VH-VL binders against Prefoldin subunit 5 (PFD5). Designs and how they scored, part 14

Target 1, 151 residues: Prefoldin subunit 5 (PFD5), of Arabidopsis thaliana (Mouse-ear cress) (p57742)
Amino acid sequence: MASSSSRGEMEKMGIDQLKALKEQADLEVNLLQDSLNNIRTATVRLDAAAAALNDLSLRPQGKKMLVPLTASLYVPGTLDEADKVLVDIGTGYFIEKTMDDGKDYCQRKINLLKSNFDQLFEVAAKKKSVADEAGMVLQAKVKQLTAATTS
Short names: E, the ipSAE of ESMFold2; O, the ipSAE of OpenDDE; V2, 0.75 times the mean of E and O plus 0.25 times the DockQ between their complexes.

## First folded at step 6 (VH-VL; framework fv_clesrovimab)

Design b2 (from a2 with heavy chain G109D, light chain L96Y; at its last look DockQ between E and O 0.33; V2 from the best seeds 0.00; counts 0 for: pae O 8.7 > 2)
Fold by ESMFold2, look of step 6:
Structure b2 (fold): chain C 151 residues (1-151), chain A 124 residues (1-124), chain B 107 residues (1-107)
Amino acid sequence: as target 1 above (151 residues)
Amino acid sequence: EVQLVESGGGLVRPGRSLRLSCTVSGFTFGDYTMSWVRQAPGKGLEWISFIRSKAYGGTTEYAASVKGRFTISRDDSKNIAYLQMNSLKTEDTAVYYCAREDYPIYWEDYFDLWGQGTTVTVSS
Amino acid sequence: DIQMTQSPSSLSASVGDRVTITCRTSQGISSALAWYQQKPGKAPKLLIFDASTLESGVPSRFSGSGSGTVFTLTISSLQPEDFAAYYCQQFDSYPYTFGQGTRLEIK
């Protein structure tokens, strides 16, 4: 009844009301899609952080390693402190953690992001359906108006 | 200047209604989940409701003590969150705080920014 | 509901002392715990989230530890401005709940 009820409400709306509904629904769909992308980006960053923490935890203090200066240029360096790291929390901000705490942090946040993604994906699909229905009703009313003008 | 300012508190009789407002400045309100947390006189803190941003689904949740009586809402164009409190009881007497979540992508409801609070007294 | 029990309920200590407040949960919450400071007549202020992560601008004398069901807030060298109530909060699952509070009085 929710879909047919929503469609019935739309068909009673004027063209200007339907245009406003369509525009708002499209805006919300775009926001939700951007948010889904933000969640994916954060998940990728946390996966990379978890991998880096695993790699660092296998290296003794003082071991020589290549330290990135740029994406294409590395210099020799040594691990100065094996216990503490800065973790990208998926938003571009960094926090300090011990190595084990950093691994736990990443896994917990990855699990949260996966759950949030699934929930938000379902919300986005429902909002997209509303936007599509509003577009179809609007198109039908515009066709009725142009047909009346042409006759 | 980043802040939350609650308003709309006062003295009301049991069974009546009151609407609280949380006016936001200094950050992008539309990105954040907003919560209401209350503190009865001489008591601890009680979370009562949140509303997620529309960018993250716009969903709401309520504590059992207020579910069915309180309604949280937001107006992103005015940067205001609201708490509509219906069928007020004497046990709803408290200072009501508006609070912001720290990182909106995680949907974790701990609060890095709080308003100063507005007092609601429900007395017969 | 996840019940949160703080100990002690009240505590007095001298400037410079090391102070520890414990929060126990009725079920495991992983690291989904925050600590707040609240001074009389003021709103709470976030100190620590995710059990051990210090909020920006909070002095480094504050630290948090724990996972699962037992968590601690430590003030390594108590300062006069640390007189306040302290609350833990779980954010693992709805409804989010707070501990009953710990009142810290500086001698």
Scores: ipSAE 0.449, ipTM 0.728, lowest interface PAE 2.0, mean pLDDT 84
Fold by OpenDDE, look of step 6:
Structure b2 (fold): chain C 151 residues (1-151), chain A 124 residues (1-124), chain B 107 residues (1-107)
Amino acid sequence: as target 1 above (151 residues)
Amino acid sequence: EVQLVESGGGLVRPGRSLRLSCTVSGFTFGDYTMSWVRQAPGKGLEWISFIRSKAYGGTTEYAASVKGRFTISRDDSKNIAYLQMNSLKTEDTAVYYCAREDYPIYWEDYFDLWGQGTTVTVSS
Amino acid sequence: DIQMTQSPSSLSASVGDRVTITCRTSQGISSALAWYQQKPGKAPKLLIFDASTLESGVPSRFSGSGSGTVFTLTISSLQPEDFAAYYCQQFDSYPYTFGQGTRLEIK
């Protein structure tokens, strides 16, 4: 498919091949766009976590705070160990880290997500280009056939 | 039991093709990024390719040493990852391992699960 | 590509010894580093991820430390089953790269 992404190669394809190429490219674009959205969502969550850690790191031990039990339910609490945090590594269990290690962990994840986003964005752009070009060539071929039939 | 089992290795001549399979059991295969790592006789480990889950675009990446010759793919309905190896060279001789990324996310921290490997020998 | 350099390439030690293996990277990778153990004829086994986090089921005598460009794997007291090859790997960027390995042999 990589070799068929060029205009010259597409011109050599039949109508059915071009239809298949366009359809496949469209599907891939949609999947990649969904992935990009997921990465963006995850990045927002990690940014919030990083911000929360930064704010928390400025609070001394014994500081009174509201502890969230749910998104809408809070209970009074007191900051105990100000230099330790529990980090969910994505599998449902938590790892204890120092505050600084927690911050670094979040930042590393954010950086990885950014790299992935940039890579997938580029791939999505290329796939979209293929889809669009295949569509154009397909339209041109169909038009030519129609003209030949009517003449 | 969670495990990966490689198959398809063998002896081939240079220029020939071979397809390796990695059969997965014990976890939701479709959620994970899968990688292939090889090890030449008496040498270290070399990452050669990965394929993401379909949920994350099913995108692939290759090491420069195999790019253009190898193709990674997956069949989630069969819980199998594949490595199509074309235009094989003598330097491709190695034990080939499939490995699972640490968790079903778009970033990776480590390979937490490995197969026992399948041996590929390229010799004239 | 990120170059990974392990030192030493080989090491002889005795049971009970404290052993340290170093992994250096050509550029900063934060904590995106894992350590693996490999015994002859076997697949690699994950020991440590995120530079210092011990994998579940791995004995506490194993520990990892470091950040940026210098990382270390330490075995506090060698056991007979610890003689094997060890590899570091970075997960900071593609392509993923491994150190050349350290062979830990019995003295």
Scores: ipSAE 0.012, ipTM 0.582, lowest interface PAE 8.7, mean pLDDT 87
ESMFold2 (binder alone), look of step 6: mean pLDDT 91; pTM 0.926

Design b3 (from a3 with heavy chain Y111W; at its last look DockQ between E and O 0.62; V2 from the best seeds 0.00; counts 0 for: pae E 3.1 > 2)
Fold by OpenDDE, look of step 6:
Structure b3 (fold): chain C 151 residues (1-151), chain A 125 residues (1-125), chain B 107 residues (1-107)
Amino acid sequence: as target 1 above (151 residues)
Amino acid sequence: EVQLVESGGGLVRPGRSLRLSCTVSGFTFGDYTMSWVRQAPGKGLEWISFIRSKAYGGTTEYAASVKGRFTISRDDSKNIAYLQMNSLKTEDTAVYYCARDEDYPIYWEDWFDLWGQGTTVTVSS
Amino acid sequence: DIQMTQSPSSLSASVGDRVTITCRTSQGISSALAWYQQKPGKAPKLLIFDASTLESGVPSRFSGSGSGTVFTLTISSLQPEDFAAYYCQQFNSYPYTFGQGTRLEIK
């Protein structure tokens, strides 16, 4: 439990301690933000995959389609009976699933990512709050010291 | 070699405390969610707690049976996960396993692909 | 909490037999199910995850199927080393829960 050091606790900290606290909190915020971005990126990919599966499932056998070889290169192809799909689980490993299972998989993963995102977002917000508060207290203390020295 | 090694088990009286350790080797500990699962004598498996990686906020979760009494933690610098068990009860008697949750880089997949050998905790008056 | 019910609780079979274990859930969990094998005095071993994906190193005679609330573990041809306890586990929601286990004994 990262004890959200209450503002009161922070006020009891020395300048060096507050600096350390802020620095650590900032690092954690950055890490969490990176994770959030990754989740977002993955969600977009999964959404696209889910959409693609839905489209494929609605296409009759033998329908002509463009098959991507790369992101920018397409070749004409014909859709065979698509009872199975290969799903990249994110590690470069492909798992074979039925079309329906594939759809279900994508949806499950999307839901999971959404949940993860929400949780991490909350954690990130808390950490940011700590960082901000530490920063405020730090600034206040520094100002006080400066004022005392010039007096 | 990738392995988990539990330690800290023993015989204790009800109401006492015990701390279990799970030492990890062979993989980047800090990247994984760690769980504790216990098994009472002659009984099935019971998930009791997990702790997420720091990248995922280090969040923790507990089963209702241990919530408020047990605390899971981790020291990534030492590659150790801990389970602090307070206010132990006779029903806490079990083999305690630490397990690695399969964390895909982006997904919280919470099946356990790696298990320790277990450490025995006996609570008896 | 999601309740997991395995059936049967125990079964006897012979080497070479086809064995099927069923796991039922109190609510839909999509494919968020894993199967474990546990031998006496040993830690559980992951066999199948995501309901049907075989863990690396696990023999192909093991297979998983199902979605929603009914799942099955199948051993196509039982081997001597397969006599053990088997557990299903859901990872759809907290708390994670296991089935009560199935003990597979030699006939």
Scores: ipSAE 0.106, ipTM 0.696, lowest interface PAE 3.1, mean pLDDT 88
Fold by ESMFold2, look of step 6:
Structure b3 (fold): chain C 151 residues (1-151), chain A 125 residues (1-125), chain B 107 residues (1-107)
Amino acid sequence: as target 1 above (151 residues)
Amino acid sequence: EVQLVESGGGLVRPGRSLRLSCTVSGFTFGDYTMSWVRQAPGKGLEWISFIRSKAYGGTTEYAASVKGRFTISRDDSKNIAYLQMNSLKTEDTAVYYCARDEDYPIYWEDWFDLWGQGTTVTVSS
Amino acid sequence: DIQMTQSPSSLSASVGDRVTITCRTSQGISSALAWYQQKPGKAPKLLIFDASTLESGVPSRFSGSGSGTVFTLTISSLQPEDFAAYYCQQFNSYPYTFGQGTRLEIK
């Protein structure tokens, strides 16, 4: 579903309703922040793969090299042929590609991840704004109630 | 059993609405992007919409042929994806499939590894 | 939108034949292409993703190749269960368009 919360609608809500809204919004913001971190991590892994492919394009066939098992772990090996590599795509899967095709793959995925990061960041910022507004309205209502009960 | 089951298809007059459901079992629905793909009788496949998981903002995209008329949504508590189809036209007549794509960032939108059996929508005067 | 053109639109072949289906794109899509098989009355089944990577559980007689604007699906030794429709799909940019399909029929 899609719904929009407003400050006026929040001010009509009871304290229990506002607390539930804030708690849910906070949980969603945390989940979105974890997802943003996942996107950043995937981007770092692809950047490392792209850098490795660039380095390989400068080396003669037959030289010893580290063979990636993951983006951060390599073992010694020898190139099978000068124009083919295995690329770690972030889950332990390896895809065989020419070096040019591997660079293109990494760049396409990096561009996708950066665009998706920007979109998700905007979603997270909007959800955070909802959580912050709910918190402010809740605090104001609690303050009004305590002032009324002490007068 | 890991499966997707579409429902809600039927015969409807042009200009009316239908809501399709895609019910998921055997996997963690909240971890996946869900898509709708349709196939007109005797024709090829057309991707029409997706919705990302809640963890990735529940963001949506639409093909131009349905944008503004169709709305995709999801209810993670019920493990259901929905396609609300408004202002239906005769060219919307098709079998409608739901499909999943893993919501891990590197795999996004590279392929559909699981499909439902489809539900038939017929729009005729 | 990226236009996807498959050739041939249909073909007839015998069990044991080697067949090749071509998918051409209206602009470069790097390797962002998948191949699907669809039998009558059934949903599509993923065969190949990222142009050339075989999906788990798909027989090794299927292979994919290509990059940029021209891609091929090859079946090295056709089996009776391979007679179906085949579709390519691009994942380079929205909308994720499909080719028009290739029907592979028994001679």
Scores: ipSAE 0.348, ipTM 0.717, lowest interface PAE 3.1, mean pLDDT 83
ESMFold2 (binder alone), look of step 6: mean pLDDT 89; pTM 0.919

Design b4 (from a3 with light chain D50E; at its last look DockQ between E and O 0.76; V2 from the best seeds 0.65)
Fold by ESMFold2, look of step 7:
Structure b4 (fold): chain C 151 residues (1-151), chain A 125 residues (1-125), chain B 107 residues (1-107)
Amino acid sequence: as target 1 above (151 residues)
Amino acid sequence: EVQLVESGGGLVRPGRSLRLSCTVSGFTFGDYTMSWVRQAPGKGLEWISFIRSKAYGGTTEYAASVKGRFTISRDDSKNIAYLQMNSLKTEDTAVYYCARDEDYPIYWEDYFDLWGQGTTVTVSS
Amino acid sequence: DIQMTQSPSSLSASVGDRVTITCRTSQGISSALAWYQQKPGKAPKLLIFEASTLESGVPSRFSGSGSGTVFTLTISSLQPEDFAAYYCQQFNSYPYTFGQGTRLEIK
């Protein structure tokens, strides 16, 4: 639950003010959830890229492999250079990196995303708590109003 | 055109306050982290504060040299970032730049791809 | 805080020269380094991020390299408009810190 001073301020608010507070908090929670989903999706994609880089670095140069031309048609090919990759930098451009540099890049970004997720999750939890408290106070005020109407 | 325009600088005595404004145009301001970076006369650059977008928590950070005296804020409806500077000291004398932080906000990596031309703050006697 | 040391602090070179500026960090920052150009009376301009990636519109004579604790900015063929101060900046962790700068004078 919110702090006593925060809850005390909510209890002084009118129904319209409290509804506005609840609506704004709910909107912010939705924005934060979308951002958390973006971070999770990016983490999964980078983890897959790191795994692919690791698999590629274990293959000897010149080893035959199947190269997809379509979803159902593959041709034999060979690995051209085992120690170079192109890395998507998130702007639609690619840069060439060594395998080790590419793995380090992916790991650094993954570590950032995990830390950012944890921080943002805490922010979202606090905002959700505000929304829940506002809803609880609003419900109590509506009950008081309906009780007064029937008295 | 994409622009950042700082305003609010001037000459003030120590202990006084100023508020700087950064008015932005040409991009969706609410999507970006915004920073203030200053440069004392004849000196290098010093990052002093950022404020993240609402979608990423609206959180703020401050350099130790200004923490407790400066407050960064934003008004997304007006496309303005603010820096409230209280208890100004002579060492706060600098050109103050507003800067846009990296435009891929999931990483929270803050390098500055767009800068204003700066506003000068002079704190003396 | 991560301390950033640039060398040299100033230099003079001729048009067409190859110029190298070094930035050293007090701890490893992987590739989280940017380079800026600042002309007199102007705001800084981003040149390079992620140690080696050129910002859009930056001439190809500029390049960056390095990882960990040592980074370089290279101008392969110096032009008259390259007279400026150059700064490195780490974005690995806050507070984000800048090098002291390198002033480049073209003769």
Scores: ipSAE 0.531, ipTM 0.775, lowest interface PAE 1.6, mean pLDDT 85
Fold by OpenDDE, look of step 6:
Structure b4 (fold): chain C 151 residues (1-151), chain A 125 residues (1-125), chain B 107 residues (1-107)
Amino acid sequence: as target 1 above (151 residues)
Amino acid sequence: EVQLVESGGGLVRPGRSLRLSCTVSGFTFGDYTMSWVRQAPGKGLEWISFIRSKAYGGTTEYAASVKGRFTISRDDSKNIAYLQMNSLKTEDTAVYYCARDEDYPIYWEDYFDLWGQGTTVTVSS
Amino acid sequence: DIQMTQSPSSLSASVGDRVTITCRTSQGISSALAWYQQKPGKAPKLLIFEASTLESGVPSRFSGSGSGTVFTLTISSLQPEDFAAYYCQQFNSYPYTFGQGTRLEIK
């Protein structure tokens, strides 16, 4: 794998090979960065959901509240005893869970995403390191070539 | 049609090597984590390995029973997942299934919604 | 590793019967549990995921429940095509593990 190439290996590569390696590593870094951003976005969404569940569970029955119909339209309502909630599992399907199970579900997903993020972050960092190193070696070789040509 | 097709199984002696292939069709192979699960004759199911999509680092994981001997890989250009099995043992005798992991790639929840028909590996002296 | 224990290992039932299979885990896995059906000579088929969510195309007579360390698969009214082996699987942490299986046989 190109990503496992050590500096020593890179120094044995030609300029074109190093360019290709760097380009590939850069592409992979960008891909992984996009995935990290997706995980982050999903985490924010789940954090909000978890917070909402916690808030809802602490509200007494019959409490007046504003119920969202859309992102910008709210109607007055009253909270009934919330024994069950519908949770979007991410595929467009909803599952019914108790309040406690819903909270647990959200927390599990949040923890999962955090773990995934950390793992992916490490991978991305390694790829970035390869890209940077390839870039450095490439630059050095180009300088040497230029110096030889002008002498 | 969405399907997985395993191949490469056969009869081998202990210590030998074998490579299994899982050919995928009907979905975007590169977007999914792929796993191998095996089932010894008359026994239950055993997860043995997965490989993540390239978008998620292409990372791999193995069960302790096969770690150091088996290698999972993939060729997204060919829609094929592989399982290289080295230093085979008699206890590796099983039907080997390739399976597609869940559809929501962000969560990395490795339950299996799609299975191949399996390929039989027999390790015998 | 998370140990999965199914009970019973085998049971006999008749068409129309209500059947319940239990899966216990050695540690809490929240709802990270799936159920599979496997017929002889065939690959496993996903029935339930997230402990209680029915997979698309699976008959509504199948249901899953539970959280933490105790889970159940229920068939409300057994049909002839339901006689098979059933497996639970946790996907909370690797290595991912399966129960030893439950054989559902015709009485």
Scores: ipSAE 0.710, ipTM 0.869, lowest interface PAE 0.8, mean pLDDT 92
ESMFold2, look of step 6: ipSAE 0.499; ipTM 0.754
ESMFold2 (binder alone), look of step 6: mean pLDDT 91; pTM 0.933
ESMFold2 (binder alone), look of step 7: mean pLDDT 90; pTM 0.926
OpenDDE, look of step 7: ipSAE 0.692; ipTM 0.863

Design b5 (from a3 with heavy chain F50Y; at its last look DockQ between E and O 0.65; V2 from the best seeds 0.00; counts 0 for: pae E 2.1 > 2)
Fold by ESMFold2, look of step 6:
Structure b5 (fold): chain C 151 residues (1-151), chain A 125 residues (1-125), chain B 107 residues (1-107)
Amino acid sequence: as target 1 above (151 residues)
Amino acid sequence: EVQLVESGGGLVRPGRSLRLSCTVSGFTFGDYTMSWVRQAPGKGLEWISYIRSKAYGGTTEYAASVKGRFTISRDDSKNIAYLQMNSLKTEDTAVYYCARDEDYPIYWEDYFDLWGQGTTVTVSS
Amino acid sequence: DIQMTQSPSSLSASVGDRVTITCRTSQGISSALAWYQQKPGKAPKLLIFDASTLESGVPSRFSGSGSGTVFTLTISSLQPEDFAAYYCQQFNSYPYTFGQGTRLEIK
């Protein structure tokens, strides 16, 4: 979505300026899209952590369980400290929390990431609109220059 | 060494301008939101402004006490955050800290895990 | 703006004492609360975030608790280096605000 003032300013720009504007805007859009993917990935990981915490909270401390050593070989084991876990915060970092604190942490962070995604998505959409408009104005100026040169 | 160093403070008259700089080293500056927080003499802490990383929109916010007078900016190529302070008032007298918002740039939570040592701004006639 | 009220505003204590500082908010902030320590002439230092999570390198004698509108910072066995000012800060919503501070002095 292009602003009227922004379009007017673009039409006053020379071809070289417009190429630079378009190139910079395209780079910024790609950067924002990478950041949106980072947020999405972190949300997925935190959703998985929340599911794991819910699953773990259904088991009493000290209950025997099978611990995988390989894809097809398991050994008996027990939970060491069933009321504490390490939580992946979506960036590859882990923090120690109690089970209840871990559940609350995951839900609050998931809500934040979803809100941040929505905000950043709007920013990226606006920047994409600027890039597209710059491209259209550039294309029109090149076409007009070419037509004038062939006369 | 991970470090934030503020500079540009000093004594100025009301109505004048100053620009503070925050020079960053030891971490990838462009990934982080940066904030300014001030502390008036004998008083508590007041958050002033943030600027998000360019990768996360580069958006800014300001406390009501400074909105319209102060402008935060960043130069990622130089690893510097700036605070342009215009129309200074005596109540702007404080130590100004730059701070890094949290280690995890995807959350946009403005608690501050790294602080500079501050630069003093005194506004008096 | 979310108002942050700390109590007490100052207190005196001896080495080895257990100390509790309370932060009260004008609105619910879930667990979006941080605690800072500030020594004279120094920048603040993050102690606790998310109400109860210790920042890396912070001694285990510090702990935080609370959710919603009432939060506490506890020092279980006061050490000489703990005499400082302490601030709470909410990061639930803009503008992010600090409590007025609590000075912890040697008795």
Scores: ipSAE 0.449, ipTM 0.727, lowest interface PAE 2.1, mean pLDDT 84
Fold by OpenDDE, look of step 6:
Structure b5 (fold): chain C 151 residues (1-151), chain A 125 residues (1-125), chain B 107 residues (1-107)
Amino acid sequence: as target 1 above (151 residues)
Amino acid sequence: EVQLVESGGGLVRPGRSLRLSCTVSGFTFGDYTMSWVRQAPGKGLEWISYIRSKAYGGTTEYAASVKGRFTISRDDSKNIAYLQMNSLKTEDTAVYYCARDEDYPIYWEDYFDLWGQGTTVTVSS
Amino acid sequence: DIQMTQSPSSLSASVGDRVTITCRTSQGISSALAWYQQKPGKAPKLLIFDASTLESGVPSRFSGSGSGTVFTLTISSLQPEDFAAYYCQQFNSYPYTFGQGTRLEIK
C-alpha cells in the first residue's frame, strides 16, 4: 500500500511516482476528513438528543412547555408522563423505546461515534503524514533536477 | 436483487493456501464494511475478519484464530471482497460466509444484515 | 474477549408455544446485541438488532429484550417455520462474538 511507504522507499521513486503518491494520499486525507466531519456533526446531534431526553425525564407531568412543530414554529402544550419516546435510528425510521432505553441508545451511539472518530483520526493522521512526506521528497528531487539543469 | 455470492472453496491439504471471493450485487459495495464469518461442521458461528470502506480508511481486523494467516481485501471496482487464507489448518474447515455489516453512515455497527450462501473449505491431510 | 452464553443449548417445543432463549454476556454490552436464525444448510438470517429492534420483514411474533449482560429472544407463538438454530451476537467490541447457539426442535 502506498500509505505504508517509508521515506526510504519514496526516495527511490521517480518524480512522477511521487506526484501520484502525494495526489492519492491527499485525496484519501480529504475523504477521511469528510468522514470525520460527518461523525462530528452526528455527535452534536446525538448530544442534543440525549440532553433533550434527560431534560424531558426530569419534568413533572402536566408541566407546560412549548412544542416544536417546525424549526421555527412552536405551540403551547403540556407534558404527559413520558414513559416512551420515538427514536430516529438515522434513516428516518422511528422506533419506540422507553425513556431509559432511549437514553441508553443515545449514549451507546455517542460512545460508538467517539470510538469511530478516534480510530479514523489516527488513520487520517497517517495518511496526512504520507502525503507530507511524499511532498517533501518530491520537492527535494525537483530542486536537485533544477540544479543539475542549470549547471 | 441484493445478494452476496461466495466462491473459491474446496478441499486442500494442511499448509496450503486458498482464496475466497465474495461477489456483491444490488447495492453500493464500496459504502459498506464487509465481513467473513465461518461455521465449522455442526458448530456455531465465528466472526473472523472485516474490512471497512475506503471512506473509513479501509481498515481491517482479524480474529486471533486467523490473524497472521488470513488477509481480507476488497476491489470496489469489481464489487468483490476476498479472503486470502494461507497456512491452512484442519481446524479451518468450515463453511465460510461473506456478510455485509449494517453500516448506518458513520455508525460502525458490525452485525450482519446480509449473508451469502457460503462456500465450503475442507482442510484435510 | 466477550463471552456469550446461550441457554438452553437445545429445546423442544410445539407449534403455538411461547419460547424464550437467553443470551448472557461476560461483560456489559449495553444494547449492542443481535439475534440470528439459521435453518439447516442455509445462511443465518438477521432477526433482531440493538437487542430489541425487529429487522424489516421479520414476523412480529419475534421480539428481543434486555440490556447490559442478559438478553432474551422470544417467540410468542411458535410456527412450523421457526424450528431452527438461533444465535446471539455482540457488536459492542472487537472481536465480535457469537453465542454457541440454541437448537429449537419440534416436540
Scores: ipSAE 0.687, ipTM 0.862, lowest interface PAE 0.8, mean pLDDT 92
ESMFold2 (binder alone), look of step 6: mean pLDDT 90; pTM 0.924

